# VHH binders against Type II methyltransferase M.MthZI (mthZIM): the designs that were tried, part 12

Target 1, 355 residues: Type II methyltransferase M.MthZI (mthZIM), of Methanothermobacter thermautotrophicus (Methanobacterium thermoformicicum) (p29568)
Amino acid sequence: MKTTHRIYFKNSADMNELKDKSINLVVTSPPYPMVEIWDRLFSELNPKIEETLIDEEDGLRSYNLMHEELEKVWHEVDRVTAPGGVVIINIGDATRKIGKKFQLYPNHVRTIDFFFDRGYQVLPFIIWRKQSNKPTKFMGSGMLPPNAYVTHEHEYILIFRKEGPRQFKTEEERKLRRESAYFWEERNQWFSDVWTDLTGVSQRLNHKNLRKRAAAYPFELAYRLINMYSIMGDWVLDPFLGTGTTMIAAACAGRNSIGYELDHNFKDLIESRINETLKLSNEIVMRRINDHIEFIREKNGKYYSENYKFKVTTRQEQDIRLYYPRTYKKIKNNEFEFFYQEVNPKKERQSKLNI

## First folded at step 26 (VHH)

Design w6 (from r4 with D31E W99Y)
Fold by ESMFold2 at other seeds, fold request of step 27:
Structure w6 (fold): chain B 355 residues (1-355), chain A 119 residues (1-119)
Amino acid sequence: as target 1 above (355 residues)
Amino acid sequence: EVQLVESGGGLVQAGGSLRLFCAASGFTFSEYWMEWLRQAPGKRREWVAYINEGGHTDYADSVKDRFTISRDNAKNTVSLQMNSLKPEDTAIYFCAADYGTWRTPFDYWGQGTQVTVSS
């Protein structure tokens, strides 16, 4: 098996490299309107934004202008998403004081409205509560009512579907879908409407030309979503690629991917992450297997994996196949091909003997 | 205390057959994968076969179609029927148990039984 991964260093408001209806899954996190670290980026895209933030101190106007810039990208996401395709956007609301007025700016509402107004089904989505996160909070009047404020510590993982459930019409497609299944206990963990078991990430970028931006989400977040809403061989898009987390997760999950990133200085960081990931290339799937084997021993599963012979909980898990990337090659400066190995249970039995 | 005790080893001519047994005690036998391993003189240990708690089996390519692993949960035993034996099958054969995990040590090992196949 082989997957292809492409990076375009340009504004994703124009994704003319991609054909209409060519993408099965979008997983992304945009710059968050009204979150201060993004002000420079939005002002570079539209200088009017700096004027409304600073000179006019007009939070509502600034918020609307910032979302207009994002909506250029959402229009392209809509164009390239195939029928039955899924669009997943990790976004947080912003709490911010402009002038003397504090409020929440509801980024998730504006984003939902965009896709809902364009005919997407809004699917049950996830509130991501970050463990051990201790940001500065707006307390308002503290212990004195009524001017105190709720502490805002979550983000949203919004999930939209274009044109109804995806169809799998050929026997080969249905087989690939069955092979792409996840374990029952993974389903129970992943398809929960509140996630509290993933912490946020912070990454200090020491490259002097990069903007100070942490990865938007951890690898595990992207990896779950890709497994939940795509099958092997699907095309995954991240129009705000950043440090490359979505692309690396897609590669580890056996999906093709495309990423857009404005800042060409991320190139070296992304390539470094690709190299680092391959050094530990199959540990992700081995942990999934061993976690499952431990789980199913305690839960007395009824069925068996056809490919690996351990117990599984449901009939739908019997055909699961697991692959990991072994190597890659660089086709162009910004295009990579990954080559895969299926897990090999006989080799793993032999490996237990410390050969 | 867990015990795995192998028996049935011996000397046999090439082309002959032999059946090994492993008696288990001290753990819930029916919930474990049971495995046979071997170590030839001067060689690394090799995995030979397993039988899981549901009766599914698999074999190393070198013994496939010649060896048959089976289990008797009522007697807490696992056996290995070895047919069409070759001199290369000469080894100490060990019974082992685990719950089927990958890349972790086996939970229990037996002392081994010698099988010698003369040419």
Scores: ipSAE 0.379, ipTM 0.779, lowest interface PAE 3.3, mean pLDDT 88
Fold by ESMFold2, fold request of step 27:
Structure w6 (fold): chain B 355 residues (1-355), chain A 119 residues (1-119)
Amino acid sequence: as target 1 above (355 residues)
Amino acid sequence: EVQLVESGGGLVQAGGSLRLFCAASGFTFSEYWMEWLRQAPGKRREWVAYINEGGHTDYADSVKDRFTISRDNAKNTVSLQMNSLKPEDTAIYFCAADYGTWRTPFDYWGQGTQVTVSS
């Protein structure tokens, strides 16, 4: 098997390369409105924003203008998302003082409103608690009520579905769906409404006034979401690609992907990261298998994997097939094909001999 | 403590048959995957076959359709029926146990039994 991965270096407010209803899953993290490191980006997109932030000191108007810039992208996301498709947005609220007025700017509310108003089903979503050892704190009056403030230490992983549950009409689609199953214990870990087991990633980029939030969420976050909300061969979109985390996770999960990134300077970083990750790609799948085998020893399951003959907890896990990208080929400027190997139980028995 | 003891090895002519046995003690036999490995003179060790706790089996391509692994949980034994033997099957055969993990060492290993197939 093979997957295709394309990068467009342009503003994703225009995704005319993509046909209507062509995307099965969106996983992304945009620039966060009212978070100061993103001010320059938003001001370059709309110079009025700098005026409202600095000259007018109008936090509400600045917040609304920044979201209007993001909503250009959300309109394109809506257009390209197929019926039954899922849109997942990692976003944090901003705490910020404008002039003498401090408040939280509720980015998750505005984002929910956009998709809710367009008829999306809002699915149970995830609070990602990124308890850091150095949170940004606005103390207010400190120990003196009532003007002290709560420390803000979480982000949201918002989950929206377009036009009801996805249908699988052909036997070939149903077979791919069964083969794309995850383990019962992975379901229990991943489908929780609070995640505390993933830490955020903060990076210094070589462009001092630019930080991409996509570079800030870990591979595992994207990998979980892609496995949770897509099947092998699906098309995954990240309109704010950054360092390429979503694309790499899609490749590792056997999904096709498309990414948009405004800053062409990320090209070499993305390619370097692809190369480094794929040299060790097999280890991700082997860890999942061995974690499962250790788990199931403690469980009194009576079902077996049809393909691999280890125990599984449920009937739905019997047809699971696991692949890893073995190599990739650069096809054109900014387009890659990844080539896959199914895990091989016989080869893995042999490898236990350290030969 | 844990003990895996192979038996049934010997000298046999090409085209002949042998049955190997492995007697197990010191662990809960019925919960383990039982495996056969071999090492030919001057060659690397080779995985031959397994039988899991549920009775499912698989074989290396080199022995498929000629060898049959089976287990007897009442006697705590695993056996390897070896038919249509070839000189290339000459090796020390080892019994091993694990609980089916990938890329980790076998939990227990026997001392081995010699099988020699003359041309």
Scores: ipSAE 0.347, ipTM 0.763, lowest interface PAE 3.7, mean pLDDT 88
Fold by ESMFold2 at other seeds, fold request of step 27:
Structure w6 (fold): chain B 355 residues (1-355), chain A 119 residues (1-119)
Amino acid sequence: as target 1 above (355 residues)
Amino acid sequence: EVQLVESGGGLVQAGGSLRLFCAASGFTFSEYWMEWLRQAPGKRREWVAYINEGGHTDYADSVKDRFTISRDNAKNTVSLQMNSLKPEDTAIYFCAADYGTWRTPFDYWGQGTQVTVSS
């Protein structure tokens, strides 16, 4: 098994490198409208936004203009997404004071409206409850009613499906789907409509130009979503690639990927992270196996993995196959291939003797 | 207090057979994978076979089709039937137990029993 990973350093409002209906899964987090760290980026894309934010102090108009810029990308996402494909957007609402007026700007509503109006099925989605070392923000009048405010520290993981459920019609497709299954307890953890077990990440960067993009979603968030909504060999797109987290997660999960990133200064960071993928993926696969074995211990189940002979909870888990990359190569600038190896149960029995 | 006690070792002619036993106590035997390991003089330990809690078995390539592992949950014993023995099978044979985890130590070990195969 082999996967391909490509990076395009350009504005993803134009993704002409991608054919119509070529992408199985989108996992991304855009710049968040009305969140202050993104003001400069939006103003560079549309200078009118600086005027409405600063000169006019018009929060609603600024919010609308920022979303119009994102919708250029969402139009391209719609074009490239295959029938039955899934679009996942991590986005937070903004709480912000413009002039003397404080309010929440409901970014998730505008994003849902875009895809819903275009005929996507809105699937049950996830509230991501992040933990922050500094949770106090807009308190309003503090202890004095009625002008105090709720602290708003969650984000959304919105999930959209294009043109109904994906079909797997050949035996080869159905086999690959069965081999791509996840464990029952992973399903219980991952398909929860509230996630509280993932911490937000501050990016520690050696290049000062990158400090303006301080927040990113963690690897585990992307890894879960990719396993939840794709099968091995699928194409995963991130039109706002950033530090490369989605691409690394796709590689670890045996999926192909494409990323767009406007800022070419991310190149060396992304390549460094790609280099570490080999160790990361092996560790993740072994952890998943041992966590499952510990979970299933003493359970009253009658199913066993066909390939590995440990217990599984459901009939659907019997055909699971687990791979990790053994090597990768850089094919050309901004393109990488990973080559995979299946886990070997006999090798793992022998390895216990060296511990 | 956990104990694994091997027995049944001895001297046997090449081509012959021998049956090893391991008696277990002090843990919930029926929920564990039971395994046989061996160490030849001057060599590293080698995994030989397992039988999991559901009765599934697997064997090292060097003993496949010659050795058979089995378990008796009523008596808390595991055995290893060794047929068509070769001089290369000469080793101390150890009984071990774990939950089938990968890349973690075995939970319990026996003291071992010597098997010597003469030509």
Scores: ipSAE 0.348, ipTM 0.758, lowest interface PAE 3.4, mean pLDDT 89
Fold by ESMFold2 at other seeds, fold request of step 27:
Structure w6 (fold): chain B 355 residues (1-355), chain A 119 residues (1-119)
Amino acid sequence: as target 1 above (355 residues)
Amino acid sequence: EVQLVESGGGLVQAGGSLRLFCAASGFTFSEYWMEWLRQAPGKRREWVAYINEGGHTDYADSVKDRFTISRDNAKNTVSLQMNSLKPEDTAIYFCAADYGTWRTPFDYWGQGTQVTVSS
């Protein structure tokens, strides 16, 4: 097995490198409208936004203009998404004071409205509970009712499906789907409408000194979503690639990927992360196997993995195949290929003797 | 105290057969994978075969089709039928138990039984 990973350094409002209906899964987090860290980016995209924020102090107009910029990207996402494809957008609402007026700006509502109006099915989505670094920033009147405010400590993982459930028409596709299954206990953990077990990534990086902005979401977030909503060999798109987290997760999961990133300064960081993918993927696959084996010890399971002979909870887990990349190569500027091998139970038995 | 006690080793001519046994006690035998390993003089230990809690088996390529692992959960025993023996099969054979985990140590080991295959 081989996967391909491409990076385009340009504004994803134009994704003309991609054919219509060519993408199976989108996993992304855009700049968040009305969140101050993103004001500069939005103002560079549309200078009118700076005027409405500063000169006019018009929160509603600023919010609308910022979303208009994102919607240029969402139009391209819609164009490139295949029938039955899934679009996943991590986005947070903004709490913000403009002039004397404080309010929440409901980014998730505007985003849902865009895809719903275009005929997407809105699937049950996930609230990602994130502890605030500044829990008292917008308390309002504090202990004096009625002008105090709730602390805002979550983001959304919105999930949209284009044109109904995906169909798997050939036996080859159906076999690959069965091999791409996840374990029952992973399903129970991942398909929850609230995630509280994921923390920020900047504190979890190795001791390397990284001055650049941390990825919008942790690796595990992307990895779960890719396994939940795609099969091996699928094409995963991130139109706001950033530090490359979605691309790394796709590679670890045996999916192809395409990323767009406006800021060319991310190139070296993304390449460095791609280089580390081989070790990361192997560790993840082995952890998943051993976590499963430990989980299943107490289950009264009736089924066995056909490929690996450990117990599994359900019939649908019998055909699971797990791969990790052995090598990768840089094909041309901003394009990478990974070459995979399947885990080998016999080799793993022998490896136990060397520890 | 967990015990795995191997028996059935000995001297045999090339082409001959032996059957090894492993008696287990002190743990819930039916929930464990049971495995055979071997170590020839001056060589690294080599994995030989396993039988999981459900009776599924696998073998190292060097012994496949010649060796058969089986278990009896009522008697808490594992056996290894070794046919068409070769001088290369000369080793101390160990019984081991684990939960089928990958890249982790085996949980329990026996003391081993010597098998010597002469030309």
Scores: ipSAE 0.275, ipTM 0.731, lowest interface PAE 4.4, mean pLDDT 89

Design w6 (from r4 with D31E W99Y)
Fold by ESMFold2, fold request of step 27:
Structure w6 (fold): chain B 355 residues (1-355), chain A 119 residues (1-119)
Amino acid sequence: as target 1 above (355 residues)
Amino acid sequence: EVQLVESGGGLVQAGGSLRLFCAASGFTFSEYWMEWLRQAPGKRREWVAYINEGGHTDYADSVKDRFTISRDNAKNTVSLQMNSLKPEDTAIYFCAADYGTWRTPFDYWGQGTQVTVSS
């Protein structure tokens, strides 16, 4: 097995490199409209946004203009997403005072409306309640009613599906689907409509000057979503690639990927993370296996993995195959290929003797 | 106290057969994977075979089709039938137990039994 990973350093409002209906899964987190750290980016894309924020102090107009910039990307996402494909957008609402007016700007509503109006099925989505080191900013009148405000501490992981359930028409496709299954206990953890067990990226960042430029969501968030909504060999797109988290997660999961990133300064960081993927993927696969074996020890299951002979909870888990990248090579101009090896139970029994 | 005690080792001519036994006590035998390992003089330890709690087995390539692992949960024993023995099979054979985990230590080890295959 081989996967391909491409990076385009350009505005993803134009994704001409991608054919219509070529993408199976989108996992992304855009710049959040009305969140102050993104004001400069949005103003560079549309100078009128700075005018509406500063000169006019018009929050609603600013919000609408910022979403219009994102919707250029969502139009391209719609074009490239295949029938049965899934679009996953991590986005938070913004609480913000413009002039003397405080309000929440409901980014998730506007995003849902975009895809719903274009015929997507809105699937049950996830409230990501992340732990944050940011202090509460907007309390209003604090302890005095009625002008106090709820503390806003969650983000959304919105999930949209294009044109109904994906079809798997050949036995080869159905076999890949069965081999791409996840463990029952992973399903129970991942397919919950509230996630509280993932922290924000900044809580794990090193004390280097680069930590402020880290991706918006952690590797584990992307890795779960990719395993939940794609099969091995699928094409995963992130039109707001950032530090490359989605691409790394796709590589670790045996999926192909494409990322778009405006800021060419991320090139070296992304390439560094690609270089580190081989060890990360192997560690993840071994951890998944051992976590499962620990879990299933107490479970009264009747089924066994066909390929690895450990116990599994359900018949759907019997055909699971686990791969990790063995090596990779650079293909010129921001393109990488990973070459995979299936885990080897015999080699792993032998390796226990070295511990 | 967990105990794994191997028996059945000895001297055998090439081409001969030998059956090893491992008696287990002090843990819930039926929940464990049982394994055979060996160490030849001057060589690193080598994994030989396992039998999991459900009776599934696998073997190192060097012994496949010549060795058969089996277990008796009523007697808390695991055995290794060794056929068509070669001088290269000369080693101390160890019984071990774990939950089938990968890249983690075995939970329990026996003291070993010597198998010597003469040319």
Scores: ipSAE 0.291, ipTM 0.738, lowest interface PAE 4.2, mean pLDDT 89
Fold by ESMFold2, fold request of step 27:
Structure w6 (fold): chain B 355 residues (1-355), chain A 119 residues (1-119)
Amino acid sequence: as target 1 above (355 residues)
Amino acid sequence: EVQLVESGGGLVQAGGSLRLFCAASGFTFSEYWMEWLRQAPGKRREWVAYINEGGHTDYADSVKDRFTISRDNAKNTVSLQMNSLKPEDTAIYFCAADYGTWRTPFDYWGQGTQVTVSS
């Protein structure tokens, strides 16, 4: 098996490199409207935003203009997403004071409306409760009602599906789907509507060369979502690639990927992270296997893996296959191929003798 | 106090058969994978076979179809029936126990029993 990974350094409001209906899964986090760290980016995209935000102090109009810029990308996401494809957007609402008026700007509502109005099914989605020692707080009048405010400490992982459940028509496709299954205990952890076990990632980069990023998600967030909503060999898109987390997670999970990033200065950082993917994927696969074996020891398992002979909880886990990339190569500028091998139980028994 | 004690080793001519036994005590035998390993003179240790708690087995390619691993949970024993022996099978044979984990040490080892196959 091999996977392909492409990076386009351009505004993802135009993704003409991608054919209609070519993408199986989108996993992304856009710039967040009305969150201050993103004001400059939005104002560069549409100079009217600087006027409405600063000169006019018009929060509602600024919010609408910022979302109009994002919706250019969502239109392209809709065009490229295949029938049965899934679009996942990590986004937080903004709490912000404009002039003397504090309010929440409901980014998740506007994003849901965009896809819902275009016929997507809104699937049960996830509240990401970020563990933070010192969140930004808007207290309002503090201990004096009624002008005090709730502390805002979560983000959304919105999940949309285009045109109903994906179909798997051939036995080859159904076999690949079964081989892409996850363990029962992973399902229970991952398919929860509240995630409290992942911390946020703050990316403080040199402001002269790279923009500051406060809203990036960790590798594990992308890795879970990719395993939850795609099968091996699927095409995963991130129109706001940033430091490349979604692409790295796709490679670790045996999926192809495409990323768009406006800032060409991320090129070397992303390529550095691609090189780390080989070690990361191997460690993840071995951890998943051993975590499962330890879990099933404590639980009543009734079935066995057809491929690896350890216990599994359900019949659906019997055909799981696990791969990791052993090597990669650069095919051309900004394009990479990974070459995989399946875990080998006999080799792993032998490897225990070297520890 | 965990003990794994191998027995049944000895000298045998090529083409012959031998049955090894491993007696286990000090742990819940029925919950463990039981495994046979061997180390030939001047060679690295190699994995030979396992039998898991459910009775599923697998074998190294070098011994497949000639060796059979089995277990008796009532007696806390695992055995290795070795048929069609070759001089290459000459080694110290160890039994070991683990939970089937990958890239982690075996939990318990025996002291080993010598098998010598003469040409």
Scores: ipSAE 0.275, ipTM 0.722, lowest interface PAE 4.2, mean pLDDT 89

